VHH binders against Putative methanesulfonate monooxygenase ferredoxin reductase subunit (msmD). Designs and how they scored, part 2

Target 1, 366 residues: Putative methanesulfonate monooxygenase ferredoxin reductase subunit (msmD), of Methylosulfonomonas methylovora (q9x406)
Amino acid sequence: MTSLARADDLAAAPLARENCAVSVETKSGVFGFDCAPGETLLYAGLRHGLTLPHECATGTCGTCRARVMTGEVDVAWEEAPGAARFKRDKGDVLLCQTRAVGDCVLRVPAEVAAKPARHQIPAYRTGLMENIRRLTGDVISFEVALSAPMDFDAGQFVVVEAPGLEGARAYSMVNFTRSADRIELVVKRKPSGGFGDWLFGATAEGAKVKVFGPLGRATFHADEHKNLLMIAGGSGIAGMMSILASAAEADHFRTRKGYLFFGVRTLADGFYLQEFAQRVVEAQGNLEVTLALSHEDPAGADHPDHPGVKLASGMVHEVAGRAMAGRYDDLIAYVAGPPPMVDGALRTLITQGGLSPSAIRYDKFG

## First folded at step 4 (VHH)

Design p10 (from g11y with S58Y; framework vhh_8ghr_2)
Fold by ESMFold2-Fast, scan of step 4:
Structure p10 (fold): chain B 366 residues (1-366), chain A 122 residues (1-122)
Amino acid sequence: as target 1 above (366 residues)
Amino acid sequence: EVQLVESGGGLVQPGGSLRLSCAASGFTFSSYEYIGWVRRAPGKGEELVARISGSGGYTSYADSVKGRFTISADISKNTAYLQMNSLRVEDTAVYYCARYYWDYSGEGLDYWGQGTLVTVSS
C-alpha cells in the first residue's frame, strides 16, 4: 500500500500562494484550520488554538508526528532527525517541517483540545536583536525587542527565524515577565550551527527577526505548590532561569524545596553561576544548585568563585539521580537539553526515582 | 470481548462483484481506529488491501485494487464494507477484517476476524 504523500514528489512541489484549508482527525474529534502560504502545519494549528502535540517544534524530536491522509504537502527538512523512524511512503510527516501545497486532511495520534487552558495562544511577532553578549567562549546571550507584547509561562520557548538562514530555531526564554515587550534568549554554539555563527558575526545586532510563540508544555506554576527538580544540559538551562525567576516572584521557596542540576563539560563551561549563588542565598536553604561536570573532576565540593553552587563529577542525570535518592516526594521535575540527556534523565526519574510520568515536564532541543 | 465477524464471501466469475461485511463488537468505531481488509492467497503472504477510519470515512487502498474496490463504514451499525468490482482470478484469497491501529506505540493489525473465502473462477 502506498500513500499519496511521497518524499521525492513533495520536494519539488510549489508552496501554496493562497490559504489552505486543513482538517485534522484526532482522538478528540475532527478540527479545521487555515494554513497561510509558507507556514508550517504545526504553527498554523497552534495559532488557531489547537493543542497539537509538540516538543522541539523544529524537527528533532518527532512528537508532532502526523499522517497525511489526502492532499499534497511540502516537507521543508526531509532529513530531520525526528522523522528518522517515519513511514514516509504511508504519509508520515513532522507537522513542524510540513507546509500545505493545497487543502489537506491529516491524522494526529493524540487528544487535542480547541482551547489551551493555561497557555496563551501562539502568534507571530517581528523582533529586533539587541544586547548581544558573550557569556563563555561558545555561549552567547541576546535580547529580542518584540513588535507586540507576549504573555508567556515560565519554561516556555519561541522559535526564531533570522534573515538569510533556513529554518526556525527554538530558544527558551531566560527571563520571566508578564506581557513581555522583550525576551532574553541564550545560544550555545554548535558545529554547523548557522544561527550561532550568525550571532558571533558582525551583522546580528539590530537585525530584524521573525518570532513565533510562546511554545512548550514544560511550564512552571507556583499555585501547584510542588517541590521542584530541574535538570538541564547546556543551553537547556535557559528555561530553568525563567522558572527560578517566576518562583522568586511568587516567593515559592519560602515553603517548597528546589533542586537544580546543570550539566556542562568543564568548570570553565559554567555560566549564570553568580545568579545561582544569589538565588541560593535568597531561598535560605530551600534551593540547592549543583553544577555537574562530565569531563572534569572538581577540586572540591563547592564552586571556588561562587559559594552556594555545589560541584559534582558525572553526567547530569546520573548526578541528579544520586543526589535525589529518597527526595522525590511532592515533586514536579523539569528537564531540558539535547535528546540523549533528556532521555537519560527520564529513564532515571521513572525507573530509579519511581516518579510518575505525569510529574515530569520536559523540552528536547537539538 | 472484542470480535470482528466477516460475511459476504463466495464464488464469482471474472469481472463479477462481491460485497464483504465486517461487524465489530466489543469496541466502538472512533476517528483514531481503522478497520482494514487483509487478504491471503494460498502460498502467498498477507496484503493489506484497504482501510477506513471508523468515524471520518478516510480511506486508502493497495495499488492492486485501486479503482476496483471501495471501502465504506456505517458508524451507527459499527460495520465496515468492502465492495469488490471487476474481480480477477488473482483476487482469489481469504479476506480478513482486522482492527488497524496507529498511535504513539506504533502501528499494526490487532484483532482479526475469522476470514471469508473469495474465489474468482470461471
Scores: ipSAE 0.000, ipTM 0.209, lowest interface PAE 16.2, mean pLDDT 80

Design p11 (from g11y with S55Y; framework vhh_8ghr_2)
Fold by ESMFold2-Fast, scan of step 4:
Structure p11 (fold): chain B 366 residues (1-366), chain A 122 residues (1-122)
Amino acid sequence: as target 1 above (366 residues)
Amino acid sequence: EVQLVESGGGLVQPGGSLRLSCAASGFTFSSYEYIGWVRRAPGKGEELVARISGYGGSTSYADSVKGRFTISADISKNTAYLQMNSLRVEDTAVYYCARYYWDYSGEGLDYWGQGTLVTVSS
């Protein structure tokens, strides 16, 4: 299949009707797992406890790159941004976009572990949509009451499948609770977004959804004793809220510094401002929060209704770069948002900040 | 004020090449925003043909032009380019440079240039 394939040819591709046996060759050995009908190879491997490389789990990042050695597969999204540098003629695929047609053998050029005790094993859960709240003109928060508790790390996300909508969508958890029976998610409405339109259509309250997770490797661990830089655009703020909650629980900012930069277009587009102000007070000078306004010049240096929240004009990664000059020591950076924002932040952190890639944890959503 | 100024359009034969330029003023290219090229042929809707992030350099293309068109940006000149190769009669359209935002407010086009006409004819 290529981008040149006829649209009517997609309907002719047979999907597996029964579980397929999958073998994966890695740098750390060969592992086997079963893939259910219609399930992507990434989700199948992850729920069997394999630490398969992944970041976005929805086609954007390319981290779940693998090679199909034998067997037939179906690729759901051939134009996925993460596949731009793949050798498709040699069987290169994104595991998050690939479904088995029959038994197959994969090669993953990475270290992979089986069922590690420290890592939470992703699983499917059903959930009920509850407490849907509009935060701004196009931002909505909601909670999902889970069919079974989920243990997750701060900064992790889930993918959600809504009734009647094709595909899964990735959302970072806003809250942080071990063995959570409920998760809080936030979404920004986009012009062509079916899920956003469904949420804003009011029929979502009480609806049953399918949830897979926890996912993501851009996780916060207080025992690393690092200063934190958090750069977020749009719904990328969700994971940062979870990190802040975990850091507060661990009293992390008693001895370490934190810097959060949240990009919004105008002052009126800001949300979570009361929680930011509260976190700043609790951190006693060791946490700074800046709202970066890309389309408005602020009247002052502080938010008029939330004095603990600083205001600055500009793109969030540029605001962060200027404010962080000379402050990159002993620091882990967390970056979350749409791909262009993440790419620019990464460039700023590496070229201006001198951070190694290992000190930067990011999620690209789009 | 934000301004986008296109140049480089004209008449070309099938199989030929053209290079369009888009000079931006009033904002700096950034990872938060893309510059996009949108075309509109008479009687047809708008088609986003290519976009590029100013800092990250991330690019994407419509299936209709992939492999034939290349988008690039010169950050020092605050200018984006669309290199169009192997042109076809069906590429005849007015080509607009636009700021393509993909941020916390969603995605879309909010600042447009005046457009430049590309005619592919024998």
Scores: ipSAE 0.000, ipTM 0.183, lowest interface PAE 19.2, mean pLDDT 80

Design p12 (from g11y with S53Y G54P; framework vhh_8ghr_2)
Fold by ESMFold2-Fast, scan of step 4:
Structure p12 (fold): chain B 366 residues (1-366), chain A 122 residues (1-122)
Amino acid sequence: as target 1 above (366 residues)
Amino acid sequence: EVQLVESGGGLVQPGGSLRLSCAASGFTFSSYEYIGWVRRAPGKGEELVARIYPSGGSTSYADSVKGRFTISADISKNTAYLQMNSLRVEDTAVYYCARYYWDYSGEGLDYWGQGTLVTVSS
């Protein structure tokens, strides 16, 4: 009987049955918000307009670190990589993995603002999966038709929850549209990837999903009047496409330079190539796009089917470093991809480029 | 020519320990190279049990081996190691050293060693 009682306790105890009142102590003051049953504390705070620190919002970074001061919480993924060095016995948690069991008090060791001007407040929307299409043998694009319009900044992402799959997954928007009624996302297949496998299945088209966003602070703003450097690997290209679309809408490359470096293994792994070629033509010499091939030597300097797209051999951050020598003036750099590529790019930009960390905006996913 | 050469496999009793070595040639452990250990038991699929980013020290492990196995690397010797403790009969497999890529193109294994047999039995 003891074994059965413990099983029942585990089934019922971790989640609140009604909204919980949350108080958060920050360097800029104390704020309050409500947390819904089963909702993570990060998403609850963000949708109330609090600028809680976050990067991945899915457990892999440590940026949303907080401490539970009072009250009981449930941690959905205690072994999350972002929490590896946390003092769990003292109440250290990742807010993106933590749910309230009752009213609680948190401490966040950062400056936090409530509803700052021009801030896009994240919200939950439902969506319908549409237009699922393969771009390469291992890359799929899809659209989500939203239940309500979402206003977002270029470079932002959402988290998506699919029926029957555990956990939320982060995807940067590929498109840029004010008051968007649909968003375009792209996924590169990974070994044993549950979401990728679900997208290859017959039941994904027309499926209902939950979407939370917009999220992320690696955003493009044309009114900063900066030259742009974009370094992307794999699915990290998604946010760069959104930045290019926003820049085109603002005629940004009429007066500013842009440099995009997109890393893939082989020529056959390249995608969005027609879109890049068109953007290069429209920018009239002020945008350069280079496809960096890590595992293939290109036969020539230009893509054979898209002459406006340049080819180079090597790791994308090294290709970018060589091409950008002497060209780092008045520039903001955007970097997106797997952690080792992002870390390599940051080293290149700081050490060889002399860029201030404040001039570098990045997203790590993985 | 890229080569990965494993050593250190053998027969060990349950609860025992073994240390596997992987000597790399034809490339240098850098900030952008990962080394992984993959095992394959008879009639089963491949399982990535551990991965290391040698220059950065970042490591990851399969749930089946967490707390028992430790991966490490010596950059000066261009060699990776897998310390296997508290070995169980189900750890019996051929263990392969492989270069693991986790870059902008995705993740996977490209260059492989020949494998070394680990047998956990009395």
Scores: ipSAE 0.000, ipTM 0.111, lowest interface PAE 21.5, mean pLDDT 82

Design p13 (from g11y with S31R; framework vhh_8ghr_2)
Fold by ESMFold2-Fast, scan of step 4:
Structure p13 (fold): chain B 366 residues (1-366), chain A 122 residues (1-122)
Amino acid sequence: as target 1 above (366 residues)
Amino acid sequence: EVQLVESGGGLVQPGGSLRLSCAASGFTFSRYEYIGWVRRAPGKGEELVARISGSGGSTSYADSVKGRFTISADISKNTAYLQMNSLRVEDTAVYYCARYYWDYSGEGLDYWGQGTLVTVSS
């Protein structure tokens, strides 16, 4: 995976100095929108209320794939993993990495709608970095105080652009609050990652960042009255915490079952464990939480310090597949984590679980 | 029943012109339906010559025909057209209209007409 975190010491000439008119051909018809100078085509379309396909919104998945039919564009990250199979000679691009040079026409092979007023339309906000806390040796939690309130659905994420760092990074909201003045996010530090290094440094607290969101379609709604399966790897747990908070607010687990599988390398890499134990107690037998250890065999079936949190050895999607056999009734599955984990979980849920694709909601993060 | 019917092919001298028509039934040309023109000559592979969106906004052409051929669609008649000008001997082929799909599994053509023969000879 290629890191987007590097210092921006170079003054690059701007590609567009004025707004560009964009037309997008979709399965639902043709839509128009304006793209601001330096803005990516995905964010431009989304803030105009178009439900353009996206998952990571940061170059690692292929979901925002589009074809440039006419016009010139610039691709900010040509080696993005999500574009590895693209026909670039035919105009294939990732909209989250593509900036307009002038007016252009795009083709998006999906159903696209203009969002009605009741839906949360993504927008730019500035934010201030606050309450930076280390949760483990390589996991940091932080809050962003927003310039304007954000209304979002449980399971959604934002992209954050830090000053001096190349590219945007996607982080799911950890807590759930309507009309939020601040959002809580978590980051797992990557080797040689600039954003992680910046967060562990002295200058991040109080820094001004650019936030775009809310984003993501893997959202929880208690009024669907479904049992929940949640499979998370690493920082993918963030969105599941938001789902659990929304479910608790709606008293969802009083009448519905929940199953959460959280994949980490070792026991010491687990976090949010006290909150999991508390939610298991509150759900009175209707919520099961399992910490899946990929690089350590647990000494027992239960976490020694957090009663109610089960332990299992293996890759999280395999652990979930074994535990969930025969338990897919009236269920929606939520999956979040790095692409290989998500792809493994999707295969398990579809082939072993017999789950319809419409009952699976997922987000892929780098 | 989805059906595409081509017409307008024939024999023409080099430098001449032909207009091919493709009448669709069983589906309606809409903004998200795409029509492509594909040709196949004996001993040669298939070539996507031109493509248009159903609303007539977006077009693309193979380099071999760019500037000589024009694709268009009449939504009210549910018919697509290929205007071929400055025809060359190497344009000799069977011309098919087809419904063009583009999704995350790939791109291609899924419903083909019977084809119409275009012969360019002196």
Scores: ipSAE 0.000, ipTM 0.121, lowest interface PAE 19.5, mean pLDDT 80

Design p14 (from g11y with E33D; framework vhh_8ghr_2)
Fold by ESMFold2-Fast, scan of step 4:
Structure p14 (fold): chain B 366 residues (1-366), chain A 122 residues (1-122)
Amino acid sequence: as target 1 above (366 residues)
Amino acid sequence: EVQLVESGGGLVQPGGSLRLSCAASGFTFSSYDYIGWVRRAPGKGEELVARISGSGGSTSYADSVKGRFTISADISKNTAYLQMNSLRVEDTAVYYCARYYWDYSGEGLDYWGQGTLVTVSS
């Protein structure tokens, strides 16, 4: 494995292109913005302050669906899972996968605002990959030192583009700081996952990456004064760590309760355990953390090396359901993980917990 | 006007050392600008041997030079250096410094220097 690409892989600068003028027809009116060369229409609209619909922002969910009314566009990933049911012959596209070739007119079947209620407007930053470390056999943590500070809300994510790798990938921030000059991200290696494979290789440390964000609406705000339920599977824990950091900064658990359920296969697959134990101590009885083991029976009720972290056997949404029975008062639920886990948790929260959709915030790809 | 100027090349015996310098003018090294050293050897393609961030905090190397070459930067002088130790005949090449860019318009090397020849005798 090499630490650097050959010079011919970093060819001379391409010929410059001009910006394209984009008009978007929405349920709340018509808005205009400029799309830069090589930029996707979703990111162009978002950085101009338009609240364009999105969830994954990377081709898998379908929420950023739009229709091209006039003009030519280029679709980077035509087989994207989020576009499986699209009427492509009618001009349907995913804005997160589509670039303008010239001026164009789009239609978005949603209400869009020109100024978001909160001042977190997404923007491009470059970053340096730093402090890459393995947390488990298939989980890796890394930091990105940003070219300019980023204000974000706890629970938000960014998309990252690595040099030489096709496409952007979404990762929730693990840390939380105001005007962050660095962000911490975590990924679980997937079979045939290009970015994960790159991170587990020798060339990622010190590499320059492009970052776009902050993105996402599954955000924590201490001024809502709610109890917190957090259900996470695998790398979905990332956003929950950011929420815990924000809650600690606001001293939120002095007056509110928190319940975190983290699903992993085995005890050896658990990570952030020292951080959980520390936050449980700091919350003085108002934060409970449970590690749910789906493929291993724990030897005891508590983690042997991390006091304050409870152990339970079962699928994380089922463990959470059993523990939370009768305890759904005055709370907001945060759910992040693979789609089957998120769907199971949502079913439990709605049927057993009686929670309204407005009290549930989720990310299926976190 | 953006300019990169290399110096420090020359003839050296196998096992010897050379230090190359790259002075930049017309732009200031930032934490996220990379300066790279690229070589072109007789009978070989171009190879990016080392790069460093403008802050001097992040470095990377080609496997062919790892442990032998060290890249560094002096922010106050706006200059990058390549310290070449344990030189081999295979290191004979013209060495260029260049700015590495990566943004929404693409990535690549721009603002190349004129190059400096390194000859390792044998």
Scores: ipSAE 0.000, ipTM 0.139, lowest interface PAE 18.0, mean pLDDT 82

Design p15 (from g11y with S60Y; framework vhh_8ghr_2)
Fold by ESMFold2-Fast, scan of step 4:
Structure p15 (fold): chain B 366 residues (1-366), chain A 122 residues (1-122)
Amino acid sequence: as target 1 above (366 residues)
Amino acid sequence: EVQLVESGGGLVQPGGSLRLSCAASGFTFSSYEYIGWVRRAPGKGEELVARISGSGGSTYYADSVKGRFTISADISKNTAYLQMNSLRVEDTAVYYCARYYWDYSGEGLDYWGQGTLVTVSS
C-alpha cells in the first residue's frame, strides 16, 4: 500500500493555473478547450466534444498526429511507435501522449467537428474491477462496475488506467447495453505487459480504476440494414462480440447476413466458442463463424466440440478473403486487431472485395 | 529452420560499452515483425529491454535502459544490434534475442536465441 496522506492533511500548494488553455487549428476552423493537469491533449479535446483524429488513442498508430505551433508540452512516451516518422524538431506530437505545460496552440491537419449529432462524448469515470476470469492460458476477461452509466455504440472501446501502473491501455467492450452500469473487457497477456500481469495477480479484484470513453469510430448501427463482415485477430474479437450482441438485440440477422472470421494461433487458443455456436443457431443460417488457425492444421472443417463453428488454416485476413470471394454485396466490414492484420485485411477488402473505404470500419491495437 | 544467433557478450567495467548482435536465418526482417532483446539476471524474471521493427522505423526501450541502449537493424544483413553504453552492475544478465511476433494474435516472443552473458564488474 501507498502511504499517502489524505488530501486535507497535505501541505497547501501555491495557487497556480489549474488548467491550460489549448487552441487547435483544424481544416474546419479553430476550436478551444481546457487541458487538466496530467491529462493528455487528445482526451482533453475529446471530452469537450471535438472529433480529434484518433485510432488507438495509446501511442501506436499515429492518427492523432498534431503540430505544436506555440507553447510548451510534455511528451509521456518519446519512443511511441506512432511517432516514428514525426518531425519532432518542428513540433510534431501524438496528442494521446502529450500534456500541456502551459497554454498552447496546436495544428491538426484534419476535418474536426464540435459536438456532432449522434456522438457519445467521452468522459472520465471511476470503476471497480469485478468478475476476473481466465478464458485460456493467456486470455483473461473482467468487468468494470462504473461510477456513472456510459452510453456507447457496439464496437467502441475505453482506455483503462490501473493503480500503480504507468499509462493507459485500450480495450473494446465485449458487451452491449445502452446506459451501461458495467462493461466487460478482455485482455490477451503479453510478455512485459504490466496490466496483464496485474490482472493475473491477486490484487486486481475489487481495485479502483480510471476509465475514459467511449472511444472509437468502428461502430455498428442496425438501422444501416447492411450485411456484416467481421474480421478479428486476438483480442480484437472483443468488439465483434459487442457487435453480435447489438445485432441480436435488433434481430438484424432475420433479414441480413453475417460473416465472422476469428484468427488465433491454435485450436486451444480459441475462446467464446459456445457463444459463437449459439448465435449461429439463433441466426438460422444467416450467420457464419470461422475460426482461422495460423499455426495449426485443423483435422476437419468443423470445430469438434462446437459444430456451428467452422475451422480453416491460415492468416485470418487471407482465410476471410478466400471465403468471401463473390460475397461482398450490400456489406459493411469491421476489422479489429494488430496493425499488420488490419492492413492486410484492408488491402483484401479494397482490391479483391471492391469495398469503398466508407464501408470499412477498423480499429488497430498494439 | 528459424534461428536467432547472438554474439558480443562479455565482461566489462562499469561505465563501459558492449555491442550485441543477433543474426536471423529462416525468415526475413519486415515491418510485420519485431526483433527484441530480453534479459534475465541471475535469479530474476525476464525483462524486455528493447524492440525494433524490421523496417527500423519503430523502437521501444524499457525505462531502465533509455538513453543508454540503442537498438538498430541492418535489413540487408538480416541482423539486429543492441549498443549498450554507460553499463551498470545491474545490467549484468543473460541477453536473449527473440523474434517479437506481431500478428493477429497480438504481440508475443517466439524463436529465442541461446542467450549471451553480459557481466558488468570491476
Scores: ipSAE 0.000, ipTM 0.115, lowest interface PAE 22.0, mean pLDDT 81

Design p16 (from g11y with R51Y; framework vhh_8ghr_2)
Fold by ESMFold2-Fast, scan of step 4:
Structure p16 (fold): chain B 366 residues (1-366), chain A 122 residues (1-122)
Amino acid sequence: as target 1 above (366 residues)
Amino acid sequence: EVQLVESGGGLVQPGGSLRLSCAASGFTFSSYEYIGWVRRAPGKGEELVAYISGSGGSTSYADSVKGRFTISADISKNTAYLQMNSLRVEDTAVYYCARYYWDYSGEGLDYWGQGTLVTVSS
């Protein structure tokens, strides 16, 4: 039997518990849903079709902040970085880290909708690990074959729970396919990192994992007919690959411009370069791709092995800011990467680009 | 244009009852809106007496009025009520209806009515 709460003397014992009834007060009205034993309030609400605010869905960002108005709850990770500025004595919680102990009433300071029948409702699926491949010294690609097809929008992510590893980890889909029977994910391996180590373990290929999704609101829609700016650092490139695939399918760059800036440390750390070069050719001058090198000066303006991929020196958000001067008209910006990079990009887009917050879509990955 | 209009104040003897009404126009009572009653007695500061969410799911009362006052809302009439029973001379004050907000920018009161005087005296 699994503990329903974080381990303490009392919390170590399993609880006999039925589903809890949850009511959530929002700017758009009151919604109700059931929360299963051990399930977080965010995932429970999302799988019932409610568009609850979220970004990381794993405790880091704070976007899923809510207030418990009545009822008792259990917080799985009290020290979560996203909760650092919360008024906990007033009932402030992160929905992605909070489980209901009984029936409760929540308040969410945002507009929330019940998803219409054709929208992608997040759900739990079983996955099987396939095609684990090393792309660079510290970047691993893998596929997950899903127990049931997933419809998702380009730019969305899932959370994955691996056997023997505590907690869920967020990964953006690299591919784009409607009714996907498999998803492609990419992760930057950390030395002595549990998930990276597990990927090369004896049982990783063919292993059963839990997947919850699709998640995320930083989505691309070709029918908006906007120019695209994409700024990515590290594994944040995953979602941009999905956006490029969706744009290609819609022939989006026939009439619209695209600009992709991908930040890496050195030339040797670049990946997906052949795919970028091919997309640039297919877009016939309407897509520009720049690899920004933070720890190496490029020998020339173009990648030596991939003509059409530009090189520039500097932090990716600074490179993008300089290159995009005067080119922000009729544009939606997509930003994905570590929080410092995303925050730098947002500052540049708002102050130098004059972009409305509604024209900027972003994901912060911890 | 947002307006809150109070009614129902007057003179009552100790132990008597009054029901105050707060009619809202320019916005709709919803689960996200909290309506509060604030009183100000002569020579004293403001006291938040009670508040209610538009859904009726959350209510709160000052210790001085618990068990004597009841707040309610009629969403279809866009009106909040304060039922005041067992009134005391200390309840003498101007009673204001106000919107109570809580969000990531802070918490407080806005969109006040003009107030209605309640006098408890023999």
Scores: ipSAE 0.000, ipTM 0.215, lowest interface PAE 17.2, mean pLDDT 81

Design p18 (from g11y with Y32W; framework vhh_8ghr_2)
Fold by ESMFold2-Fast, scan of step 4:
Structure p18 (fold): chain B 366 residues (1-366), chain A 122 residues (1-122)
Amino acid sequence: as target 1 above (366 residues)
Amino acid sequence: EVQLVESGGGLVQPGGSLRLSCAASGFTFSSWEYIGWVRRAPGKGEELVARISGSGGSTSYADSVKGRFTISADISKNTAYLQMNSLRVEDTAVYYCARYYWDYSGEGLDYWGQGTLVTVSS
């Protein structure tokens, strides 16, 4: 929920008391699923195994766009940035912000499979907030103890619903373990942001939250035997930490190269720096980490407190493009951050790097 | 250092118009950067009334101001504007400009101006 939503706007028309039957027309056929009261159409379809298009799953990117062909729906966040160009008069909606009021028919202009080929089917879990730690003045790490184990791939994320806050928020897992009883997430504090303010409050520790996931397709698999390029802006670093943890577990950098570019505004905004320095040492020359400063010129080529971390000036995707010239052999690129950064990185990787779109895995969050 | 400076606030009669300006320094207006206008009336919570992308290609408005307020940006001057028309007594508030940022986990505001007072009174 944003500050645009008023208390009276939350008094929506009564949702169906029973499950609604949903039919989805796609490029690959027609699929059916049930939508529970208060559930968004995206989450309902995903938990039934359908590979519905999505990226942020929280209203900002627009990838889960669909058209309501018949039936009545309720849109939870009318002003969602991902819907800015939608033809609302023709029934265009974001599935991650849309709830069924009754049975409905949707159209999704994409290839959809009845079940994912290489990813786990998302599900709801409850969780308990634990181990809330401040990493910087504006960055908080926390763990969620899950009601049931979650099996996920490195690079995936979940959406979290906190008590008293409307809407879901997307967070990539920082850790990596199969059949996880706990997940580690990181968030940047936002002034008047709600969730960040809640995390700094006394009531967040031990609070019960709702978690939906795993989500996302920008996943790392060591058995692909590829060199890794990782480009992350801001909190997009979270998923890259999970990838690094998975790579370390598989001893991936003994035979493959890794390149991580982490974009922050200033030197003081950097975090996980000690962990990066340690992983660089452990990889014995096969992993390079660069902190890209968009709003500050570095005094030297190396981080003063973390010698294994290189410094460069500029937008992270531009820094990566310059550094990676001639180094795109046998490589998969992972990109996570705001849509403009991801789009810039995709352009650079395709035009300068000559990478196939199939060799680029990305997550966009607005 | 990043800073946002508001100007153009003042006293105006109901039905009148006012234009607020927000000058940004310490960062370049780009497709990565958004500027939002947030208001706070005495005894009320904060309300994001309008937002514009640095590219100028995307705008959004709160329902309370839609059709009356227009947000715009001059990229070459690194300045955003809020044109307020058909002003009502309930528009009386301190108006802040703020950088609307994007990150992997979502979006929000992270740099705020000092605020400029708008009083709509007869």
Scores: ipSAE 0.000, ipTM 0.120, lowest interface PAE 19.4, mean pLDDT 81

